# Miniprotein binders against q9ydz1: the designs that were tried, part 7

Target 1, 329 residues: q9ydz1
Amino acid sequence: MVQGLPGEFEDYLYRVIASLYRYAERLVVVDYPSSPTRRSIDLIVSLPGSRVVLIKAIYDASLISKKEVEELSAVANSLGVSAVIIAERMGREDLLTGVVYDRYGVNMVNLETFENFVSGREEVYVTRYKDIYTVSISSEKLREKRLEKGLSLGHLAYMLKTSRKSIYEYERGVMSPSVEKAEKLVDILGEEILEPIDILTSPRKPVSKRDFDKPEEALVGEKLLELGFKVSHAKRTVVDLVAGRSGEEGVGSRIMIVVKRSREGRERMMSRIMKGVKMGSILSSSLYAVVNREEKSLIKDIDYTKTIVKDVREFINDVSRGRVEENEE

## First folded at step 3 (miniprotein)

Design d6
Fold by ESMFold2-Fast, scan of step 3:
Structure d6 (fold): chain B 329 residues (1-329), chain A 95 residues (1-95)
Amino acid sequence: as target 1 above (329 residues)
Amino acid sequence: SPEELREAKYLIELAEFIVQLAFWLERQGRLEEAMEKYREAVRILEEVLKELEKVLPRIDSEEERKAVEEVIERLREEIETYLERVEALEKQLGE
């Protein structure tokens, strides 16, 4: 057996896994593509309460671009799951514990912050956007406590040495106070005005990627869109398409698709299918391999997994008739 | 059942990754944490072993039965190897 010292990217990934393993009910490592800076998703974890999170883990987040983050966001949005970036640095800046950063609409935190949040040890209240730190407050509690103290908007503004408009905007939830103003608000109204941030939320700028590379991807994707699915094309992970649709009481369908391309070797496609089975299991998603009619027999004999093998016509027919297989985990 | 066999495969792969984490922690000199990871991997593999031994009599295909028997044998050897590693680390930490 050949075992080298893990590289810098693997060292950090192992550190993240070792930290989260204790709190996760299930954990899947996504190691495709092999290049960490080209990969949109590194981990998928299932947390208590049926919370599933797609995680990008990289020591320095400046080493990934908008392309990787937007795909992470699009895949999470299409499947109806959470997304987060775990990193220690952003170029020249170290990420502070207890602060949620924004990276193209996806929440980014350091490992200590994420572990403290999922373990319930510490709540997070501070967001960093551009060069501004703001504190999360409950607009309803702020107004309630102000009125209990008999303070008008103007009186509170005077005490904080700010404008009436600022207090009004805080109470409407359209603006958050700076750390300095939040400390003064807590001194006057009490800590009950503070509201913990849910790190595990939907991306703020949800986008679906529909820049299909092949006609077969477009045909499958367009059909799913017609049937009310949110669809995203993926180039930086195991599968080529992801789709999700909300159902009764939030129970919906999730579909992941690996598309056989005329120029792709069988071995590479089989590797992606095998990895896709692990992703499908934790995401409670059906996994389809969409192949050419004449190549269907080549995959049939290698069916060791929960993979549904169809050609384009068969897939479209199945989905149109509401016949989608799902993993019930 | 086919579902039980697929779950077994997932857990075996998970245990293999946990062992890789144990190797990494051991190389970092974090021996107590490495020992805990080896123990966790053993627990998972022992659960898989019990399930595979339970389903083995229900397999009607000779080819499939032989494949499962080979997996069971491999898992027994891996469990023994990891337990020996735990014992060595316990002795080292206890001194």
Scores: ipSAE 0.013, ipTM 0.410, lowest interface PAE 8.1, mean pLDDT 81

Design d7
Fold by ESMFold2-Fast, scan of step 3:
Structure d7 (fold): chain B 329 residues (1-329), chain A 95 residues (1-95)
Amino acid sequence: as target 1 above (329 residues)
Amino acid sequence: SPEELRRAIRLIEFAIRIVQLAFKLERRGRLEEAMEWYRRAVRILEKVLKLLEKVLPRIDSEEERKAVEEVIERLREEIETYLERVEALEKQLGE
């Protein structure tokens, strides 16, 4: 009997894991929920330079919706970490090596591009957005070289057969030129205006998810928001809430929260908590389990060094008094 | 100079990405787009060639100079190859 052979989704995930294992300092597999198309995060990796990246890995990115990508983005934004989608195709179109695609504000690359980038073998300059290929340029160097050549925005725009507004937006970093316009810019201003893309950036249009389904989530989330945390609700990963805030000395606070669900048995909540422990470790995040007061005693055998168990009232009281605890790992 | 050589390397990397894009478009049967991208790659590589030819006389290190000479020879071969590819595609599409 053959058991445990991965399906097509699992085959690709394992291929990504095998590739990243060579370059990552730490790697955690997120296997919840079980359905790959409903899961917002598949992997969390720690790369050299203390860079932590949330990764969605799926062979065909058309099989995930805006809901999965927005949650990936929201979780990354709230925790202050990077996010990327690794995929080989988008419906009928194969992803090209050396090109960064935009998927609801999150960078999407194929595995070869990601591997080449993190290994330092190849830089990336080309972005695909709204069916056009654009080239990454340094807005600062563009403006500097334009002024050095004595060109006004209008003069440069005329030479490029574009609007003054387009040049202005290039110089503000709001827009990137097409390959054709970039080629002309290089001819006029020099190659120094070209800039490699950092694939591992925070999402471009980060949105916090605050559509709480449960009163407990709303109470906890609202209190954290009042205290200056960036908060997002999650439905497509191990935890129910994520929150983060920056410290003035570069020290931040990250917390993840598993909320006891109505009708959820002890074993199911313990399973989610155990998976959350692994996520908290790589993210340097505190993990809280928030339960009803009567249910707190049922989770008494949890490792308290890795999970902080509170009822809703205790949690709200603790964070109101500035008692945010971070996981030692 | 070291900065000019780093600039040349960045442009070569950019051109390689464009050539890879052209190869993939050609294999998908998108021949007109592939031809356009090959032409773009050639223009970038020609700029690199001119840049390296200007820098070459100013390189004092014999090892670095020989490395740049090898890159120049490789670039000339690649430019010729891609121009021949463009000509073949143009003939296929046009005639």
Scores: ipSAE 0.000, ipTM 0.376, lowest interface PAE 12.4, mean pLDDT 80

Design d8
Fold by ESMFold2-Fast, scan of step 3:
Structure d8 (fold): chain B 329 residues (1-329), chain A 95 residues (1-95)
Amino acid sequence: as target 1 above (329 residues)
Amino acid sequence: SPEELRKAIRLIELAIRIVQYAFRLERQGRLEEAMEKYRKAVRWLERVLKFLEKVLPRIDSEEERKAVEEVIEELREEIETYLEEVEALEKQLGE
């Protein structure tokens, strides 16, 4: 079955890459798997201020499923980095410039919105969720400006043609006004009530996931969880497991692991390892290749300064002794 | 009466002026003074609420009665909001 037009997917990805080169300090292209609709991460960028972002770039976001987006979110959460989807449409709906959309808990914006945000040209104030457009406001500034104008909750509600309870909920930060109500609020109280949105933070956290494909992946993953790492299994990118440790533990560390996949030749695994080295560099992450004992002797042309090669037993023994944390620089 | 409702609304506006002053004090880091002014505004609004509750049974017009009920509801919500500000300031001062 045809998975769309290759040139169409590639053209949009290159448009996004060209744009990001203008603003990113570092950029890594993740070209694995080769199919754009199966890939959870397309780009990793480092922005000024040491902000690292995992990016999914696709012209029509309806062409990716919940599985791709959940993996993007889980990987970002485990590594302690940001995630965003850059797209132009969602099925038959075009994404509006200046609006943040929700796609399975990940922020989604069009390319123009992303460029305007990272360049500092225009801030974002509007969120779209469940067919509703709402405007981000500062509850504190809303209350301040209302009181400065000498307006009661009821007077402001009357002017907006809404309920007093709605104004109260806006001022408590429980609810955000519609675009129409926000325009009226700005007319009455001034633009200072608007609160810019950080598009590089997900509006909702993904639910925790434990769906390991292989027993060795489960053993490795569970051991890292025991040591206080946040762990995610990945099926739709270069690496098989990612793990990150909270900075509150005194050391902020990241680990990525490549495991031989079912029916995978060594040449393909070597290719994934090489791509993993590039990802590890931008993410400041250690990269481990976990292989069978016999396969360890057959691995060649690996930069051992950038990749740590272990069998399952060696890896588990090392992490049990705190070796993984000892190797972190 | 409509005149009594207008007077009540004006008194609410005066209480809001006290809240505006409290907010300015808070921004200046004068937290104890801000808390005192929020408490004063709440006491003022509670007195207006008590007055309106006494007047409510004596209103014959359904339109006027609904207007007074709306003002009473508004006062209760504002009192609750300012009491929450007082609680927040008390916690901050306890640091």
Scores: ipSAE 0.000, ipTM 0.237, lowest interface PAE 18.3, mean pLDDT 79

Design d9
Fold by ESMFold2-Fast, scan of step 3:
Structure d9 (fold): chain B 329 residues (1-329), chain A 95 residues (1-95)
Amino acid sequence: as target 1 above (329 residues)
Amino acid sequence: SPEELRRAIRFIEMAIRWVQIAFELERQGRLEEAMERYRRAVRILEKVLKKLEKVLPRIDSEEERKAVEEVIERLREEIETYLERVEALEKQLGE
């Protein structure tokens, strides 16, 4: 399929919002940019257990490109949060309930699977990578049960009509069996060998985007990198830069930055800042607006948004001295 | 229409915020204020429900119509939940 109409995307997004509203402690809708196929993040939810998840929601995942998914992944990786894609289709193929799909290193599930997982109604065991379906197993329990039944690697391989090397690699956790092989393993060794998948893991192919468009972004981004932050540039959401670093014992800092875009008026920048305040709150992130000294007048009245306004020099001096302000929750 | 759905999303987001404020106020023992915020959330959700019910007959696609009906049902459940919370707070306050 080529491209859907905005109204069709909004219908599905609304359906996803209504479903997540029942399970989320907090939910933020990210409706910028306005075009759903250009947007990298649609929703941010806080789930029980302090789990924060960035969500891309689209009925047909074939309508988003690697660019949108890479930015979702980069933002999640830089901030140290989870990411997931919720979709019903991939072109001509419907997504099966109970299956985790791979989309450029990000977990993708249908809405029913997500609801069943979050509510605790049903666990997920099956992953699809490319055209192969595999089942998640506990390598330790597989080995334990095999030895308990007195089976050698070769004997079990013969029973499964596979190689000794395949059994060895299952027991090392390097490879997962196909659905057919897993069914036979369960028949022989029992269901205790199965291990549920955590849908809300960090992206498997973490990326950092450092292709800065503006000198201000490069100066700020490079300074944050020098100080040990993971930094990514964003073009498909309300903020222009995201940065995070892990502190001792998992305590860290998160920073989001809005930079005035070319030909952007005060009203549009204020809209992005206000949406960024909502994102900062749910992500426990500081929000900065970085502008030229001459441009400060364009955002003179934004004190009420809880945004920290700096020029490039002021920002660099503040972060160099360790004066990264924590966002109020 | 896309414009009507955007407004519905904005109203749902607003209702969620009122509920979150209500939960926090309730935990602080500010029960009268919490009750007011739950009532605001319910009023907003009821407005969204009425708008969706009005749009429902104009949806040509059977698939889209079923999706909107599912949302309507979930909104009704949420409204009931928060109304029960208001009633519980009213009993606690003696009002």
Scores: ipSAE 0.000, ipTM 0.124, lowest interface PAE 22.6, mean pLDDT 79

Design e1
Fold by ESMFold2-Fast, scan of step 3:
Structure e1 (fold): chain B 329 residues (1-329), chain A 95 residues (1-95)
Amino acid sequence: as target 1 above (329 residues)
Amino acid sequence: SPEELREAIRLILEAIRIVWEAFRLERQGRLEEAMEKYEEAVEILEEVLEELEKVLPRIDSEEERKKVEKVIERLEELIEFYLEYVERLEKKLGE
């Protein structure tokens, strides 16, 4: 049963996918859960240089809540990858091209800005936090160019109609100028003072989600935490737990875990496992299905070369012995 | 009619699922099969576009007409994007 016209969410998602196919080395579409406003992650892409990015794509970002964004952030932080939101509007406000917005500590840009950035066509310099627009500048180059032109802090402050303290704080990197002040700075000192923003950074306010739904998740999660992994519980994507750590000698490990959810049938769990295989491949992550003894017989149809099936005790013993499958880095 | 609109929605969702399959095949290096799936999806979307264009003049509600016009515009964009992918794959296969 369908109510109303075709989903605007799917139409926008596929416009984003079409754009990404021009630039991405690899792309995985995450279509679970089925509702776009309940999914924390829509796409995972690998860009040239082995840069992996988790993407939330939604036309109107006001339709997702803090819960979806915090999970996107937590998963990215635990796996040591980047996250971005691609959207065209935020409620009544359209997102401006060339501006990076903040959505609960995750960078948010419109599709045109994302395309311009990844193609190298246009650099991004402007950030918006709430109602304030600021321009990214190189503090070191600002000071260098000011001194090169023989300008004192006071002289430059006078020219900008601002305080000496503001110039000092720009040069220390603790404050960014408004668009108006940045325009004047470029007029006086040249465009070399501008510093492009990397929109594909790790989330600014990373959080870990430890709100486990099941005892099995808690036992597995706590063991991974004891072993130095960053762990997050996930409820709005294909997997239930994600974990990552930087190993000694620079060896990184990533683990994703699927556990049977409450009221979940076999077909849905199997679907999540199969989708988890695709996510594991692009993330260079081991995928575990952690089941009780009786549930092992229900998962006959999986590819055991891509999914490691364990009960809770087997998993804890394997991880305790350092028997985690190595990533393809 | 409501029946024609429901059928259009069903076909659009079917085309989207076929595009998903095409993306999957492309990532597996199965480029010829991916191209066939993209072409299949485009054919379905073009058929839907034709049907919605036929229904559009029969819509008396300005609000409903604008909704259908928006869907038509977005379908045209999607068709162009997928045709571009087919052309790209054809060039790659030609090499």
Scores: ipSAE 0.000, ipTM 0.161, lowest interface PAE 17.1, mean pLDDT 79

Design e2
Fold by ESMFold2-Fast, scan of step 3:
Structure e2 (fold): chain B 329 residues (1-329), chain A 95 residues (1-95)
Amino acid sequence: as target 1 above (329 residues)
Amino acid sequence: SPEELREAIRLIFEAIRIVLEAFRLERQGRLEEAMEKYEEAVEILEEVLEELEKVLPRIDSEEERKKVEKVIERLEEIIEKYLELVERLEKKLGE
């Protein structure tokens, strides 16, 4: 028995799950598809403050491609929830504690950073984009403290060995100082200029995947788009389509759809529907199974109170008339 | 030195000329070109400030030092205003 070896996919996922159980109000393990490197989402967690987060957990982030990360981003964007990647390394490089990395527009942190952030033990201030480390600062506080100390843009620039334009751009919030410049700024103006990073933000470059494989997916997806939903197609998780729309009071509608995949048997489709019920619960999302008459025989033993079974025509008619049901927890 | 001060004054006048050109371009709706001219003026004024800051510690006369400090103060205000104009033009261009 070799369980618990560092770097094993299942051992690392277990470590992340064990950590999350200490802080999460609700947690769903997304164990579909079964291969960790093909899976776009490993965990969905509800944290205090009604923060729902889609999590990709993998020891070495170089083992997942742009395809998995873009789907994670697309699903999170369409549902209006946060996304994060938890990993320990990126190929030959170990992820530093206290640093947020960018992976195709999704925040990536190591497990220690995630634990420190959600527990409130340590705040995160440093971002890595490509090979550059920058420090998050409050533009408003920077300007306020500079003026309180009677310093001009030029005086501060001289002390930092930088240009007046750089200080001005820091104060506008369009540029962030390097770690070295930030340390000097803190020495001069105090720690109050530092702004903690919320690692659980929505993806920075949100994407929507509309690469539909089936005419049925295109028909339901396009109808949801016409009704103002953000829609994404998914191939690397439990559901085939996700959609979200904001309400006037900030309470939106979320829809997830399962359709039969190519050469998919009853057992796999039923498994995806059952897993979709769990996802729908934590995401406060309606779950639809959009199937033809022949395919309805494959899903006869589902819980119809948790899954709404429709054909394409029935689904389009329902959403056109504002008849979108949401799963209640 | 008197030559260094004369060079600083020459560069200030050059920056003013460029800013007047930027005002004309902005009035004509040529916002990208106006922004480039404001940035060019800022660059010239930064060079002036750098030269004045180098000269300042070498001024033995209290009256002359005060005059140079006043010029530096005014130039920093002008640079800040031009950077604000660049920011406004960037917002209009969607950058």
Scores: ipSAE 0.000, ipTM 0.257, lowest interface PAE 16.4, mean pLDDT 81

Design e3
Fold by ESMFold2-Fast, scan of step 3:
Structure e3 (fold): chain B 329 residues (1-329), chain A 95 residues (1-95)
Amino acid sequence: as target 1 above (329 residues)
Amino acid sequence: SPEELREAIRLIREAIRIVFEAFRLERQGRLEEAMEKYEEAVEILEEVLEELEKVLPRIDSEEERKKVEKVIERLEEWIELYLEMVERLEKKLGE
């Protein structure tokens, strides 16, 4: 094969990792599955202020599909953490520094933008949604400054070569100005009208994935949903299910579950469990390995202090009784 | 040949695995060992580069030949990048 030699994706991932070590308190590399274009999450970082971010890192974002991004979004939403895509290109288009792009409801930025944001060097004000660039403004400050200057909606609209309706909608926060219009607004009203964007917010289109692969996943997932957890199924990362429930300060309970996949050997399952241990640590999440009773012997060598081993019945009984996540000794 | 291309892919994967090991060592403050791993990865990538340059003239498809040319360009960029990392670590170790 001469198409897409392995390593190109890993070179860019390395650049991203090297940058993140300057800013992250903790970093976990998610190297499962091994194919970068099939993997939904590449990195998990803990930033100052207890902010946890799931990161997809790929040089050209056109090489990942809606499936990868929706899983990234669903996992982040279920765990109550942030998600971002770090990329340099989208097909033939280079990502501009200082611009937040939308990729299926997940914020996408280039590495320089990410570094500038997390270091506090430069704020981000520009978003691109579909084919339109818009500038983030404070609707309240826009109205306040317009009135302080004695300008009517019509007068400001005339100065900007736009409609009264457009100014009105800017002030209601239902429409954002183009870069050209925003520059003119700043010239007239001052830069205080600009509103910085938090690129590490929760995904804009948070959805839960309920397309379970196995009956065991469905039984466990439905029970967690019944108990008020947000649950998502995952096919493109280390774990098979993730679940979260809000508590004080928005943290609450987090649960990750590894389920034995069809025809999966001991080595593959153990590898996923070991990687899941690292993910659980950075996410402050309990990690469960859900197996049938006969399969418990396959994972007897795992560190039980970090992984809670249950069969489906035991898991359902434990969560139904409201038990705090506890490691088996 | 398909066998030669398969071997090239295997070696590139091995080099990247070694780069990730170098990164892990660097994170642990084991800078000399990290440097040695970057050097090892560069050596493997240089061997792959030489082999792909030998194979390039034998590719009959213009489409496939251009793809291999782009891979060669990227291998040259990765080699430069990892050599720069070696030089940076050498400077740090000399301090």
Scores: ipSAE 0.000, ipTM 0.127, lowest interface PAE 21.4, mean pLDDT 79

Design e4
Fold by ESMFold2-Fast, scan of step 3:
Structure e4 (fold): chain B 329 residues (1-329), chain A 95 residues (1-95)
Amino acid sequence: as target 1 above (329 residues)
Amino acid sequence: SPEELREAIRLIWEAIRIVREAFRLERQGRLEEAMEKYEEAVEILEEVLEELEKVLPRIDSEEERKKVEKVIELLEELIEYYLERVERLEKKLGE
């Protein structure tokens, strides 16, 4: 139960937030842009074990398009963090508990499945992709248990009422069994053949959005790419560019950049910078405002200890000299 | 590696020899023995396929990678063909 929130989108988002407070070490609400169907990221959580997850939370996932999901995926990939969609419906279909769905390469689960997974109460074994339900199995353990039982590919195939080719493909990990076949496999070989799915994995397709809107974005983005960062442009969240790179001895670098958007006034730009500070804190990311001399007057009242203000030339010189890596060793 | 590829080629040769024996048995109407030999050959080809799939990501040469990919594709086709042949023979034997 949560109190006092009106509206379909707000009610569900707050239900998700209330659930996450029980499991998250830190939580940031991303409320920009204001329209939930135009927003690529709704929540950022830090879970035990220093695991950071970008979350899109919407009751009906059919209300978001490929553009929102691709940006969620691109931001997560560039920063080296996980992404998930939490939803209850996909159009006319209710999401089943215990099933992980695919939405443009991002894992999608209902809230109950998410809670059961992060609490350790129940593992997830079933995926749905292109209207097909399959069960996650360990190919190695399947083969091991089959051989322990003295069963040939043909014998096991006969027992499952399937082809020898299907068993062969299961053991190679290129095909997963249906729920019915998996139940029979467990009956014959034991539940040890089942492999839990990590619903908080990185997106399946590594995507980077490099469709820069401004020359300044292109210049800073290209420089970060030259230095080995994964870079993505964002239009549906607080920041305009995100970049991440694996550092020496496992120490990584993350950079987020705010650039003035077209027709953007002082209040909106300042709001995005302030929200970017919160986002940077949970992501352990540096936050830059890359502005020209005229634009600097719009942000003169910011907290310079939490936001690094540079023009394009200053930014390029700083990253080339390794200043963004100053605290990395 | 060159050593792994040499061993793979040796095993492929062994599987082909067994398939030729299976074909001879099949032509003689010895269908159960033929099926056993086809299954033995498939097991060897599966082992080779698994080994080549492990080696593939370690190949730096684009030319050599394409050659190995072609061999993998051929092995997958042969395994499927022999497994289908066994199924047809089992069905025929049960009639």
Scores: ipSAE 0.000, ipTM 0.122, lowest interface PAE 23.2, mean pLDDT 81

Design e5
Fold by ESMFold2-Fast, scan of step 3:
Structure e5 (fold): chain B 329 residues (1-329), chain A 95 residues (1-95)
Amino acid sequence: as target 1 above (329 residues)
Amino acid sequence: SPEELREAIRLILEAIWIVLEAFRLERQGRLEEAMEKYEEAVEILEEVLEELEKVLPRIDSEEERKKVEKVIERLEEAIERYLERVERLEKKLGE
């Protein structure tokens, strides 16, 4: 099974889009860069309850590298939103329905699992990490049900053919039981001990990407960091910098910035800005195009109503004075 | 039986000596070694509980049965206490 050809990637992405269309309140397709294996984000969706999720969608997750996943993580962390990978395979291995996999600290599920989760049809309880399958349990409910049935740590351990220490560690949340042990626990204590997994959580290994390509990016990024923003540099999506802050004082809570990339022409930069407008809307983020005076001629004919055009000095002055426009819904 | 009870006492004393060694290692800042010793003590105490639980149904005297039940309760409390200490040491080693 080979997923190296453009049509094969487009077919799977289309299947994911068709599925999400049934459940999402809003959906934005991120088709930049054009190469699916080099793109860190394919979709952004807004789900009921104001849950915004960055999605990487690829049939075989082995075709994306750590670089794509780390950028997905960094962007999600900086913006304070969720991230997930939707895939069917990992090289030779098919992803099992009902299992959450770990891919460089990001939750990875197959499409059926995602649909069942967001529709409320089926809860997810099983995690796989480095070839180990474990079942999510409520430590509190496990202890409660054990005591309610009059069972000591030793009695429950005997019934499960395990040690008292293992039961204690389950009840402290230090260790999760294997599928076999969890089945026995459910038989003895009931299904109420199972804890459903929220697959739409923040990345477990958040990474800040401060590897700026241009001096202008470094100046802007360092100023945002100084003002208390979480900042990430991006190379594999529409924007070049993302920044987020929970604070209510001064500048806006989310900022995305586009700068001219090396050897990039007017048409491609304008395309990125227009795609950035759509991303800003679903993310409730301000969008800036930070350019020098020479670069202003490159984007002069673009619609500025939803994009704030500044040079580096103007941007730094505006954010320092708390004069940041937010693109509110 | 008297032989089973003597073996249980011997193992409890062994566990106590191991816990004292764990205390010494912890005071010296040798946290990983201390954690290993607490875990060894827990394993021994778990073995003792299994043996006492097997003996309990064979005790005809209500008075003697209650004494063994109290020993089991104390051992379960000790195991929980030592597992809590292992958890605290794991947190310190993570720093």
Scores: ipSAE 0.000, ipTM 0.218, lowest interface PAE 19.7, mean pLDDT 81

